# Ledger of designs, part 1: VH-VL binders against Urease accessory protein UreE (ureE)

Every score and structure here is a prediction.

Target 1, 153 residues: Urease accessory protein UreE (ureE), of Acetivibrio thermocellus (a3dgf7)
Amino acid sequence: MIVERVLYNIKDIDLEKLEVDFVDIEWYEVQKKILRKLSSNGIEVGIRNSNGEALKEGDVLWQEGNKVLVVRIPYCDCIVLKPQNMYEMGKTCYEMGNRHAPLFIDGDELMTPYDEPLMQALIKCGLSPYKKSCKLTTPLGGNLHGYSHSHSH
Positions, changes and structure headers below are counted from each chain's first letter, unless a header gives other numbers; antibody chains aren't numbered by Kabat.
F, E and O stand for the ipSAE by ESMFold2-Fast, ESMFold2 and OpenDDE, each averaged over both directions (binder to target, target to binder). V2 = 0.75 x the mean of E and O + 0.25 x the DockQ between their complexes.
[cut] marks letters that were taken out.
The coordinates of atoms that the task and the answers printed are left out; those that the model quotes come from them. Centres of patches stay.

## First folded at step 4 (VH-VL)

Design b2 (from r10_h1Y with heavy chain Y33W; framework fv_narsoplimab)
Fold by ESMFold2-Fast, scan of step 4:
Structure b2 (fold): chain C 153 residues (1-153), chain A 123 residues (1-123), chain B 106 residues (1-106)
Amino acid sequence: as target 1 above (153 residues)
Amino acid sequence: QVTLKESGPVLVKPTETLTLTCTVSGFSLSNAWMGVSWIRQPPGKALEWLAHIFYNDEKSYRTSLKSRLTISKDTSKNQVVLTMTNMDPVDTATYYCARIFTDYGDSGYFDLWGQGTLVTVSS
Amino acid sequence: QPVLTQPPSLSVSPGQTASITCSGEELGDKYAYWYQQKPGQSPVLVMYQDYKRPSGIPERFSGSNSGNTATLTISGTQAMDEADYYCQAWDSSTWVFGGGTKLTVL
């Protein structure tokens, strides 16, 4: 199937009556104009994001009766930091910005995709990062598209 | 309107096989976000996860009990069945079926629980 | 033997803050989930993915997970919060529950 727009987000509706199928969109793919994917039920899905708006967790791309196709952003290994005060928040943002690392927020935690050299650099500058499997759904500034261009291997 | 209901209560003799049925209402067993789990609680003890099953018949079992457990579903009847072989008095517990809400097998939570059913293993 | 360790009991006065901890190596890189169970009743989900509250759970419930320790915090504790609390996490191939904490509100 070919889908060209987001119909709504699942957070705006009651899920109990729906038959949900997922399409996995990686955090670095949410702004891609064209994607070819397989759903969790094995259906081939072509996504043409001509509107240019980033896909979000829970976005519904297709519906027929009770059956819906929903965007899911997979978990991945992340570096997580939990600032305890304004100073730690400022220091975290400053250090991450200096390293051009994409930054995401989930509640009171800040996170970035896992990278061992970055983990060691953050420890060395006096922060308390830890490794955790997270969903990178809410960017906190920066250019996510730029990060994906830095890794071509 | 969403409910899960366990069969029973039941009295099982040592060495016999336990069969429990969970009947679900208000949601589809074909929903890729949702599955059904069996969880037990011996009197005065902690909760213990036993097994789950998802829309695509993906199944998982508690490692220590894996050889004794079988989970299956019948989508036409809205039922999930747990079978546990070679019952022993230490298996006496309240058995719950619960809906597991997850987008992956390693990140889920039990958002709705049945009332529980007492399984007593005694001679 | 439990892989997630909780204190077996905790006592607070009405209006005080209750902090229930759950410790285990799996919490260092996995989410914590919390359930409330009152006598004769089924467990009820009160916190998921470390800090997220289900619809219907009062704002006085909050959660965190740092290092190998997850914490469920109940501010302004009320008599109705008296219950057993269980944490839960994924451990490589299975779901594990903590041993439970009996919260008494006196």
Scores: ipSAE 0.057, ipTM 0.697, lowest interface PAE 6.4, mean pLDDT 86

Design b3 (from r10_h1Y with heavy chain A32S; framework fv_narsoplimab)
Fold by ESMFold2-Fast, scan of step 4:
Structure b3 (fold): chain C 153 residues (1-153), chain A 123 residues (1-123), chain B 106 residues (1-106)
Amino acid sequence: as target 1 above (153 residues)
Amino acid sequence: QVTLKESGPVLVKPTETLTLTCTVSGFSLSNSYMGVSWIRQPPGKALEWLAHIFYNDEKSYRTSLKSRLTISKDTSKNQVVLTMTNMDPVDTATYYCARIFTDYGDSGYFDLWGQGTLVTVSS
Amino acid sequence: QPVLTQPPSLSVSPGQTASITCSGEELGDKYAYWYQQKPGQSPVLVMYQDYKRPSGIPERFSGSNSGNTATLTISGTQAMDEADYYCQAWDSSTWVFGGGTKLTVL
């Protein structure tokens, strides 16, 4: 199937009455104009994200009766850091920004895709980062359009 | 109103096969956010996870008991069935079925539990 | 034998803080979940994904996970909090429960 818009977000509906199928969209794919995916139930899905809005976890892309196709951003290896004060918050944002690492937030924790050189740099700066599998769903700051998990040349 | 209810209670003789049915209400077993797990608790002992089944018939079993366990679902009847072979007195426990609520299908926790059913294995 | 280890018992006075720990290699890169079980009752989820509180669970319950140790903290502990507490970890294929901690409030 081909889907061209977000219908609504699953958080706005009683999900217990739905038959949900997922399509996995990686954190670095949420603003891609065109995606070809296979859903969890094995359905081939073409996504045409024409308006440039980032796809969000829980976005419903298709519905027929009580059957819905929902965006899922899968877990990935992350560097996680919980700043203990304003200085650590500033230092974390500065170090990650200086390295053009995408920054995400969940509660009081900051996270970025796992990268060993960055992990070592943060430890050397006196911060307390740790490795954890996380969902990178809430960007802290601007548009992610230019980011990729790949180390591009 | 969401409920899970185990069949039983049941008395099983050593070496016999146990069959338990969990009947669910208020949600669909075809929902990708949902699954059902079986968990047991011997009298005065800790919780022990046994098996799960998800919307797409994906199944997993406790490694130490895998050869004895089978889990299946009947979506039209809203039922999940656990079968455990070669029962032994040490398998005497309260058996729970619990709903797995997934974080968009990637991680799971048990948000709703049945009342539990007592399975006694004795001659 | 469980992969997650908890102290078998903990006693606190009413109004004091109870801290229940759960340790295991799985917690280094996986989320912790916590369940409360009162005598004769089914377990109830009280904490998910390390520190997130389900609807209906009092604000005095909080959680954390650092290194290989997850902690469930109950501030201003009340008599009604007396129960067995179980931690749990999950990845894509397995569930593991801790051995349980009996919290006594007196």
Scores: ipSAE 0.185, ipTM 0.726, lowest interface PAE 5.5, mean pLDDT 86

Design b4 (from r10_h1Y with heavy chain S30T; framework fv_narsoplimab)
Fold by ESMFold2-Fast, scan of step 4:
Structure b4 (fold): chain C 153 residues (1-153), chain A 123 residues (1-123), chain B 106 residues (1-106)
Amino acid sequence: as target 1 above (153 residues)
Amino acid sequence: QVTLKESGPVLVKPTETLTLTCTVSGFSLTNAYMGVSWIRQPPGKALEWLAHIFYNDEKSYRTSLKSRLTISKDTSKNQVVLTMTNMDPVDTATYYCARIFTDYGDSGYFDLWGQGTLVTVSS
Amino acid sequence: QPVLTQPPSLSVSPGQTASITCSGEELGDKYAYWYQQKPGQSPVLVMYQDYKRPSGIPERFSGSNSGNTATLTISGTQAMDEADYYCQAWDSSTWVFGGGTKLTVL
């Protein structure tokens, strides 16, 4: 099957009567123009994201009756940091940005894909990071590669 | 401030092996979703991508030259090394190292380039 | 198979719009990138992911990519824009550059 647009997001509907099939889209793939994937039920799926909008957790790409194909962003090992005040928030954003690590947010926690050298660097900076399995679904700054570099996004 | 600097310039005889080193400043070779690529340009001709090495040590090579190319990094020295075997006069070019910013595939670009180094292959 | 075709040269008068094209099969299904190279200098990224402009690149630079053709557009072209321009795209297994377009501002 070839899907070219997001129909709606499951967060906006009741799921009781839907038969859900998932397609796993890694956090770094959500803006790719073309993805070729195998769904959880073994269906080959071609995704043509021609409008450049990032795919989101829960996006429905296909529906036939009560059967839907839904985007799932898998869990992965992450460094998580819960800033306790403005200083820690600023320090975290500065250190992560200076190291070009992508930043994601979930509630009051900041997170980035797990990297042991980065974990140790953050601890040495006086921050309190910890390892946790997370879904990297909400990029901080609206750019999946929210790094500090010479180009702005 | 990010700076990339190629070793050289170099004179290589036909059939010899070329070794080029790119020294990086201002960022770590372990920075996520960044890496270093080698790109060459023969005099008066187009740019040609050769190889990249990514923060997680993932490597990629131009298919037509893959058997001749090796890319490696030394994180402690902040250096990336390209080796190309069996050099030929057609390999004469300016060789650049450049920072590649990529999401593991079809979305990637070379945001900062070194000054380039001239490699001349002649007898 | 991946081949990106650019016109080898383009001339434009100062203040006019320059449109540099890059053609390849189903190029609109890939991201296109553009680099500016002046004589004796390294390439400089001027456009990424079809239409996104890097910090420090003037607003007169814009981009598009649809069907088989990506276009770098320079409005109000200035003498300083005279350079070689290269398009670039990823083709499943390799990064491919176009042949380059020499932009002359007369």
Scores: ipSAE 0.000, ipTM 0.524, lowest interface PAE 14.1, mean pLDDT 83

Design b6 (from r10_h1Y with heavy chain S28T; framework fv_narsoplimab)
Fold by ESMFold2-Fast, scan of step 4:
Structure b6 (fold): chain C 153 residues (1-153), chain A 123 residues (1-123), chain B 106 residues (1-106)
Amino acid sequence: as target 1 above (153 residues)
Amino acid sequence: QVTLKESGPVLVKPTETLTLTCTVSGFTLSNAYMGVSWIRQPPGKALEWLAHIFYNDEKSYRTSLKSRLTISKDTSKNQVVLTMTNMDPVDTATYYCARIFTDYGDSGYFDLWGQGTLVTVSS
Amino acid sequence: QPVLTQPPSLSVSPGQTASITCSGEELGDKYAYWYQQKPGQSPVLVMYQDYKRPSGIPERFSGSNSGNTATLTISGTQAMDEADYYCQAWDSSTWVFGGGTKLTVL
């Protein structure tokens, strides 16, 4: 199937009589123009995101009767920081901004995709980061650009 | 404040090796999600990407020049070095270093550029 | 044949709209980026990811990218906009620039 727009978000409807199928979209893929995926039920899905809006957790891309295809942003390894006071919040935002790390928020925790060099840099500048599996769904301002990671040779 | 500054200007004789150094300030070469590229521009001609290096030592080179190019970094000095062998008069150009942001599985872009340095290849 | 094709020159009168095009096979399926370069100066990013404007770039600059053509549009063109403009996109595993368009404001 080919889907070219978001129909609505599952947050805005009553889910009780819907049969939900998921398509996993990684945090770094939400702004891609073209995606080719398999749903959790094995359906081939082509996504053409022509309006440039980032895909969101719970976005419904397709519906036939009570069957819906829903965007899911999967868990991934993250660096998490929980500022204890205004100083730590300011320092965290300042240090992460200076390092151009994509920053996400969930309640009072800040998070970014796990990267060992970044983890060590944050520890060395006096912050208390820890590793945790998280969903990176809510960017804290700025642009959400992709993450590049490969082993060096 | 973030800055990039190229060494030079440089006069190179044909067949000699060019060495250029880019000194960065305001970020470290171990910062994730970014790297440094070298881009050149011959007088009156278009921009031409040459090479990049990322925080994790991932390297890439323009395919037509790959055998002549080497890019490396010295994290302790905050410097990126480009070497180019067998210089020819057609390699005369302004050479820029620039900071690169790249998307996973997508194209990158150059958000900050050095002032450029003139490399003249002449006998 | 270049991967990205730009018209080599474009002339516009002050106050008019300038539209600079960049053409490439299925370019609309990729992100396009734009750089402004004035004589003797380094290039400056003026548009990223097709239509997003960097901090400090005037609202007169806008962009689009669909099918085979990306466009940088400058509304109410001013003398200070006179420059060479380069598009950039991804080609396989590398970055490629267009040939550049010299914008003259007369």
Scores: ipSAE 0.000, ipTM 0.502, lowest interface PAE 15.0, mean pLDDT 83

Design b7 (from r10_h1Y with heavy chain Y55W; framework fv_narsoplimab)
Fold by ESMFold2-Fast, scan of step 4:
Structure b7 (fold): chain C 153 residues (1-153), chain A 123 residues (1-123), chain B 106 residues (1-106)
Amino acid sequence: as target 1 above (153 residues)
Amino acid sequence: QVTLKESGPVLVKPTETLTLTCTVSGFSLSNAYMGVSWIRQPPGKALEWLAHIFWNDEKSYRTSLKSRLTISKDTSKNQVVLTMTNMDPVDTATYYCARIFTDYGDSGYFDLWGQGTLVTVSS
Amino acid sequence: QPVLTQPPSLSVSPGQTASITCSGEELGDKYAYWYQQKPGQSPVLVMYQDYKRPSGIPERFSGSNSGNTATLTISGTQAMDEADYYCQAWDSSTWVFGGGTKLTVL
């Protein structure tokens, strides 16, 4: 199947009447213009992101009757860090920025995909990072570009 | 400071195999979602992508040259090696290695480039 | 072989707007990237994913990609912007560079 838009998000509906099939979209794939995936039920799915907006956890891409195809961003190994003050926040952003490590936020914790050299660098900097399996769903600044959308031929 | 440095310059005879090494510093080749690409530029001509390798050993090659190209990495030495077989005078070019910064798996962009190395193919 | 077409050259006066185009069928559903190369130097990334500026690139650089044409726009062009500009896109298993545009600021 080929899907070209997000219909709605499961957070906005009652799921008890729906048969859910998942398509796993890695955190680094959410803005790809074209994706070819296999759903959890083994259906080949082509995704064409025509509007340029990032796919989100729980986005529904397809529906037929009570059957829906839902975006799932898988858990992965992450470095997690909770800055204690502005100095630690600045140091974390500096270190991660220098390594082009993507930065995500969940509450008061910052996280990035696990990388052993980065983990060691953060420890050497006097920070308290730890390894945890996380869903990387909320980029810190990654999707915030202030770009206005326009539809014109 | 993040740097990439190509080996060479080199003189290669027609039909011989070219081997180039890119040595990176300031980041690890095991860093997630990063990789290294080889790109060439003949004198006075456009840039031409040749191959890339990512942290997880995912590799891709220019379709027209795929049978001639091999890319590999040695994470312990922080080096990426490109080999290109059956060299021809038309392959004379400046060869660059460049870091791929990716947020999208197999796609990305070349955010830092080495200085380039001249490869001359002549008898 | 997929082709990205750029005008070979473009001339603008200092302070004027330069618009460098890149056309190819793959740009309709693929991202465009732009590189600046000054004589004797390595290329420098100046625009990624159609419209995003890397850190350190002046805000007078902007980008767009609509239909099959990507555009790099330089407002208030300065002498230091004189360079070759290359667009680039992913197409299937390869990265494709455009032929390059020599921007002259006179």
Scores: ipSAE 0.000, ipTM 0.486, lowest interface PAE 15.3, mean pLDDT 83

Design b8 (from r10_h1Y with heavy chain Y55F; framework fv_narsoplimab)
Fold by ESMFold2-Fast, scan of step 4:
Structure b8 (fold): chain C 153 residues (1-153), chain A 123 residues (1-123), chain B 106 residues (1-106)
Amino acid sequence: as target 1 above (153 residues)
Amino acid sequence: QVTLKESGPVLVKPTETLTLTCTVSGFSLSNAYMGVSWIRQPPGKALEWLAHIFFNDEKSYRTSLKSRLTISKDTSKNQVVLTMTNMDPVDTATYYCARIFTDYGDSGYFDLWGQGTLVTVSS
Amino acid sequence: QPVLTQPPSLSVSPGQTASITCSGEELGDKYAYWYQQKPGQSPVLVMYQDYKRPSGIPERFSGSNSGNTATLTISGTQAMDEADYYCQAWDSSTWVFGGGTKLTVL
């Protein structure tokens, strides 16, 4: 199938009566205009993202009756860091910015895709980063205020 | 008031096929981010995960037993069925069905368990 | 398939802190979960995603997970905490349980 827009987000509806199929969109693919994917149920999906916004976890791309196709952002290896003060926050952003690393947030923790040189740089400057498999769903930046749903259950 | 209930107990002869049903109540098998697994525990031994079925019908199996296992669900009856072929005395165990919560299906934990059913394999 | 190792037994006196460990290669890179099982009963979830408590689980229960070791900590251990404890992790397409730890409270 070909899908060209986000219909709504699954967080805004009652899930109890829906038959959900997932399409996995990596964190680095959410801004792509054209994607070809297989859903978790084996359906071939062509995505032409004319919506003008990044795809978000839970976005519904297709619906027929109670059957829906929903965006899922998979876990990936990440560097996680909890800044203890404004200096550490500034230092973290500076180091990540110099490496052109994307920055994501979950609660009071910052995360970025795993990169060994960046991990070592953060350790050497006295920060306490650690490696964790995480979902990179909430960018720290222009789209932050659009990602209000908590995934803590 | 959510419950899971395994069928049985059952006695199985070696080489026969085991079929167990898990009947769920208080939630729908089509609820997003929920699934059901089968887990067994031989007498005096550890828990061993066997198979999982997710609300969207995605299935996964323990690698070492995959050729012997089939998991399916019937949403209208709110039942999950496990079939295990070529039973052997070492497969004697208490078999549990358990509800699994996942964060969009990418990880999971067992938040509610059935009472368990004893499966004995002997001649 | 990854292996999770737990000490087979642990004994504490009432009121003491019990620390139950679960070891696996790069376990800290994954989420750890913990279950309590009393004799003749089904397992009960007592800790999820390393350190989160389900509703109804006393605040005496806490968790951590880093490096190769996840730990379930029970502060002020009570007789009712006596049980077998199992850790669990998810690795891509599989769910793996540890061997279990029998906690004895005097």
Scores: ipSAE 0.160, ipTM 0.714, lowest interface PAE 5.3, mean pLDDT 86

Design c16 (from r10_h1Y with heavy chain I100T G108A; framework fv_narsoplimab)
Fold by ESMFold2-Fast, scan of step 4:
Structure c16 (fold): chain C 153 residues (1-153), chain A 123 residues (1-123), chain B 106 residues (1-106)
Amino acid sequence: as target 1 above (153 residues)
Amino acid sequence: QVTLKESGPVLVKPTETLTLTCTVSGFSLSNAYMGVSWIRQPPGKALEWLAHIFYNDEKSYRTSLKSRLTISKDTSKNQVVLTMTNMDPVDTATYYCARTFTDYGDSAYFDLWGQGTLVTVSS
Amino acid sequence: QPVLTQPPSLSVSPGQTASITCSGEELGDKYAYWYQQKPGQSPVLVMYQDYKRPSGIPERFSGSNSGNTATLTISGTQAMDEADYYCQAWDSSTWVFGGGTKLTVL
């Protein structure tokens, strides 16, 4: 199937009785114009994201009755930091921004895709990063380098 | 309202096969966010996960009990069935079915539990 | 195989803070989940993905996960919080529970 728009987000509806199928969109693919994917149920999906909005966790791309196709952003290895004060927050943002690492937020924690040199650099400068599998769904800031990790076709 | 209800209670003789049915209401077994697990708790002991079935019929089992366990579902009846062979007195426990809220990546937890059913294994 | 270790018991006075720990290698890179079980009742989810509270769980419940240790914290503990508490982790298509902690409020 070909889908060209987001119909709504699953958070705005009661999902209990739906027949949900997932299409996995990696964190770096959410703003790609064209994607060809296989859903969790094995359905071939062509996504034409020409309206310029990033795909979000829980976006519904297709519906027929109670059957829905929902965007899922998979877990990946991440560096996680929980700044304890203004200094640590500022230092974390500065160090990650200076290295062009995309930054995401969940509660009081900051996350970036796992990169071993970055992990070591953050430890060396006195921060307390740790490795964890996380969903990178809420970017901190708008345009992040690497957010669409691909060459334009 | 979402509910899960285990069949039973059940008395089983040693070496016999246990069959438990979990009947669900208020949610779809074809929802990729949702699955069903079986968990047991012997009297005075800890919770022990046994088996899980996903919306797409993928199955997982506790490694130490895998040869004895079978989990299946009938989506049209809203039922999940657990079968456990060669029952022993040590298998006496309260057996729960629980809805598993799953994100295939790595997150899975039990957001709703049935009331539990007592399975007693004795001669 | 995978093991989550909890203290078997913990006693606190009403109004005091209870901190229940759960330790295991899996918690270093995976989420922790917590369940409350009162005598004769089914477990109830009280904390998911380390620190998120389900709807209906009081604000005095909080969670964290640092290194290989997850902690469930109950501030201003009340008599109604007396229960067994179990942590849980997900480890490669399997679920593991801790041994449980009996919280007594005296």
Scores: ipSAE 0.514, ipTM 0.821, lowest interface PAE 1.8, mean pLDDT 88

Design c17 (from r10_h1Y with heavy chain D103E; framework fv_narsoplimab)
Fold by ESMFold2-Fast, scan of step 4:
Structure c17 (fold): chain C 153 residues (1-153), chain A 123 residues (1-123), chain B 106 residues (1-106)
Amino acid sequence: as target 1 above (153 residues)
Amino acid sequence: QVTLKESGPVLVKPTETLTLTCTVSGFSLSNAYMGVSWIRQPPGKALEWLAHIFYNDEKSYRTSLKSRLTISKDTSKNQVVLTMTNMDPVDTATYYCARIFTEYGDSGYFDLWGQGTLVTVSS
Amino acid sequence: QPVLTQPPSLSVSPGQTASITCSGEELGDKYAYWYQQKPGQSPVLVMYQDYKRPSGIPERFSGSNSGNTATLTISGTQAMDEADYYCQAWDSSTWVFGGGTKLTVL
């Protein structure tokens, strides 16, 4: 199937009435204009995002009756920092911005995709980063430009 | 109102096959974010996860028991069935079925448990 | 062998704070979950994703996960909190329980 827009977000709907199929969109793919994916139920999905809006966790791309296709942003390895005060928060944002690393937020934690050289650099700067599996769904700041990432297996 | 209920209790002889049924009410086994696990607890001992089945029929088994375990579901009857072969007295335990809740399928925990059923293995 | 380690028992007096620990390598990058089990009863979820309380669980229950150790903390412990407590971690397609901690309130 080919989908060209987001219909709505499942957070606004009662999920117990829906049969959900997932399409996994990595954090670095949410702004891509064209994606070809396989859903969790084995359906080939072509996504043409012509509006330029980033895909979000829970976005519904297709629906027939109570069956829906929903965007899922998988967990991935992350560097996490938990600022204890305004100084640490400011320092974290400055150091991450200076290194052009994308920054995400969840509660009182800041996170960025795992990268060993970056992890070591943050430790050297006097910060207390740690490794954790996280969903990178809420960017801190306007956009993710200026960063390119490749996963190694 | 969501409930899970195990069949039994059951008496099994050594080398026989155990079959347990979990009957689910208040949700569909086809609902995404949902699945069912079987977990056992020998008398006075810790909880031990055995097997799970997700809404999409994806299955997983405890590695040490994998060759003895089979999990399946019948969505029309709202039932999950666990089969365990070659039972031994050390398999005597209370067996629970529990609902798996996964936020968007990525992390899982047991938000609701059945009452448990006693399985006794003796000659 | 279980990969999550809990102390087998812990005793506190009513009104004191109980801290139950759970240690394992998977907790360094995975969430911890906690279950309470009273004699003759099924386990009940009391904490999920390290620090989140299910509806109906009193605010005196709190959780944390730092390094390889998750902790369930019960402030102002009451007699009704006496139970076995189990931690659990999820690693992709498998579920691991700790050995359990018997909390005695005397």
Scores: ipSAE 0.012, ipTM 0.590, lowest interface PAE 9.1, mean pLDDT 85

Design c2 (from r10_h1Y with heavy chain T102W; framework fv_narsoplimab)
Fold by ESMFold2-Fast, scan of step 4:
Structure c2 (fold): chain C 153 residues (1-153), chain A 123 residues (1-123), chain B 106 residues (1-106)
Amino acid sequence: as target 1 above (153 residues)
Amino acid sequence: QVTLKESGPVLVKPTETLTLTCTVSGFSLSNAYMGVSWIRQPPGKALEWLAHIFYNDEKSYRTSLKSRLTISKDTSKNQVVLTMTNMDPVDTATYYCARIFWDYGDSGYFDLWGQGTLVTVSS
Amino acid sequence: QPVLTQPPSLSVSPGQTASITCSGEELGDKYAYWYQQKPGQSPVLVMYQDYKRPSGIPERFSGSNSGNTATLTISGTQAMDEADYYCQAWDSSTWVFGGGTKLTVL
């Protein structure tokens, strides 16, 4: 199937009595204009995102009767850090920015995809990062175009 | 509205088999992100997970009790059944069925609980 | 067998902040979830994915998870918050509940 728009988000509806199929969209793919994917039920899905709006977790791309296709951003290994004060916040942003690491925010925690050299660098500068499986859904910056290997910085 | 309702309450004699039914309304047991768990709570004690069943009939059981537990579903009746063999007075507890929300299959939590049913094991 | 450790009881005065902790190795890599259970009632989800509040749960409830310790915080604690609180995590094939914390508001 080919889908060209987001119909709605599941947070805005009652999913009871619906049969849900998922399409996994990695955090670095949410702004891609064209994607070819397989759903969790094995259906080939072509996504044409021409509006420039990033795909969000829970976005419904297709519906027929009680069947819906929903965007899922998978968990991945992340470095998580909860700054204790303004200095730690600044230090964390500086260290991650220096390495061009994508920065995500969720509550009072900062997150980036797991990278062992970055983890060691954060520990070495006196911060308290830890490894956790997270969904990277809320970028601190306005877009993710520099974080895919298909994009230049 | 979505509801889960346990059968019972029941009195069970030691060595007998317990059968509990959870009747679901307001959602389909065939929904890919949903499942049902059985969780018990002995009087004055902590919650203890027993078993779950997922939309695709995937089942899991508490390791220490798995030889005694069977979970099944009947999608046409919208019911989940738990069977526990060789009951002992220590199994006296309130038994809950609860809906699993799987956070897209990556992790899960219990977003809705039944009212619970008292199972008493005594001679 | 994984274990989540909670203090068995906590007492606060009305209007004070209550902080309930939950500790376990699995919390370093997994989300924490919190349930409130009042006497004679079923548990109610009050916090999911460490810090997210379900609809209908008052704003005075907040959560966090740092290192191996998750914390449920209730600001301006009210008499209606008196209950048992349970943390929960998923550890591979097992659902793990903490031992519960009885919150008394006196």
Scores: ipSAE 0.000, ipTM 0.555, lowest interface PAE 12.7, mean pLDDT 84

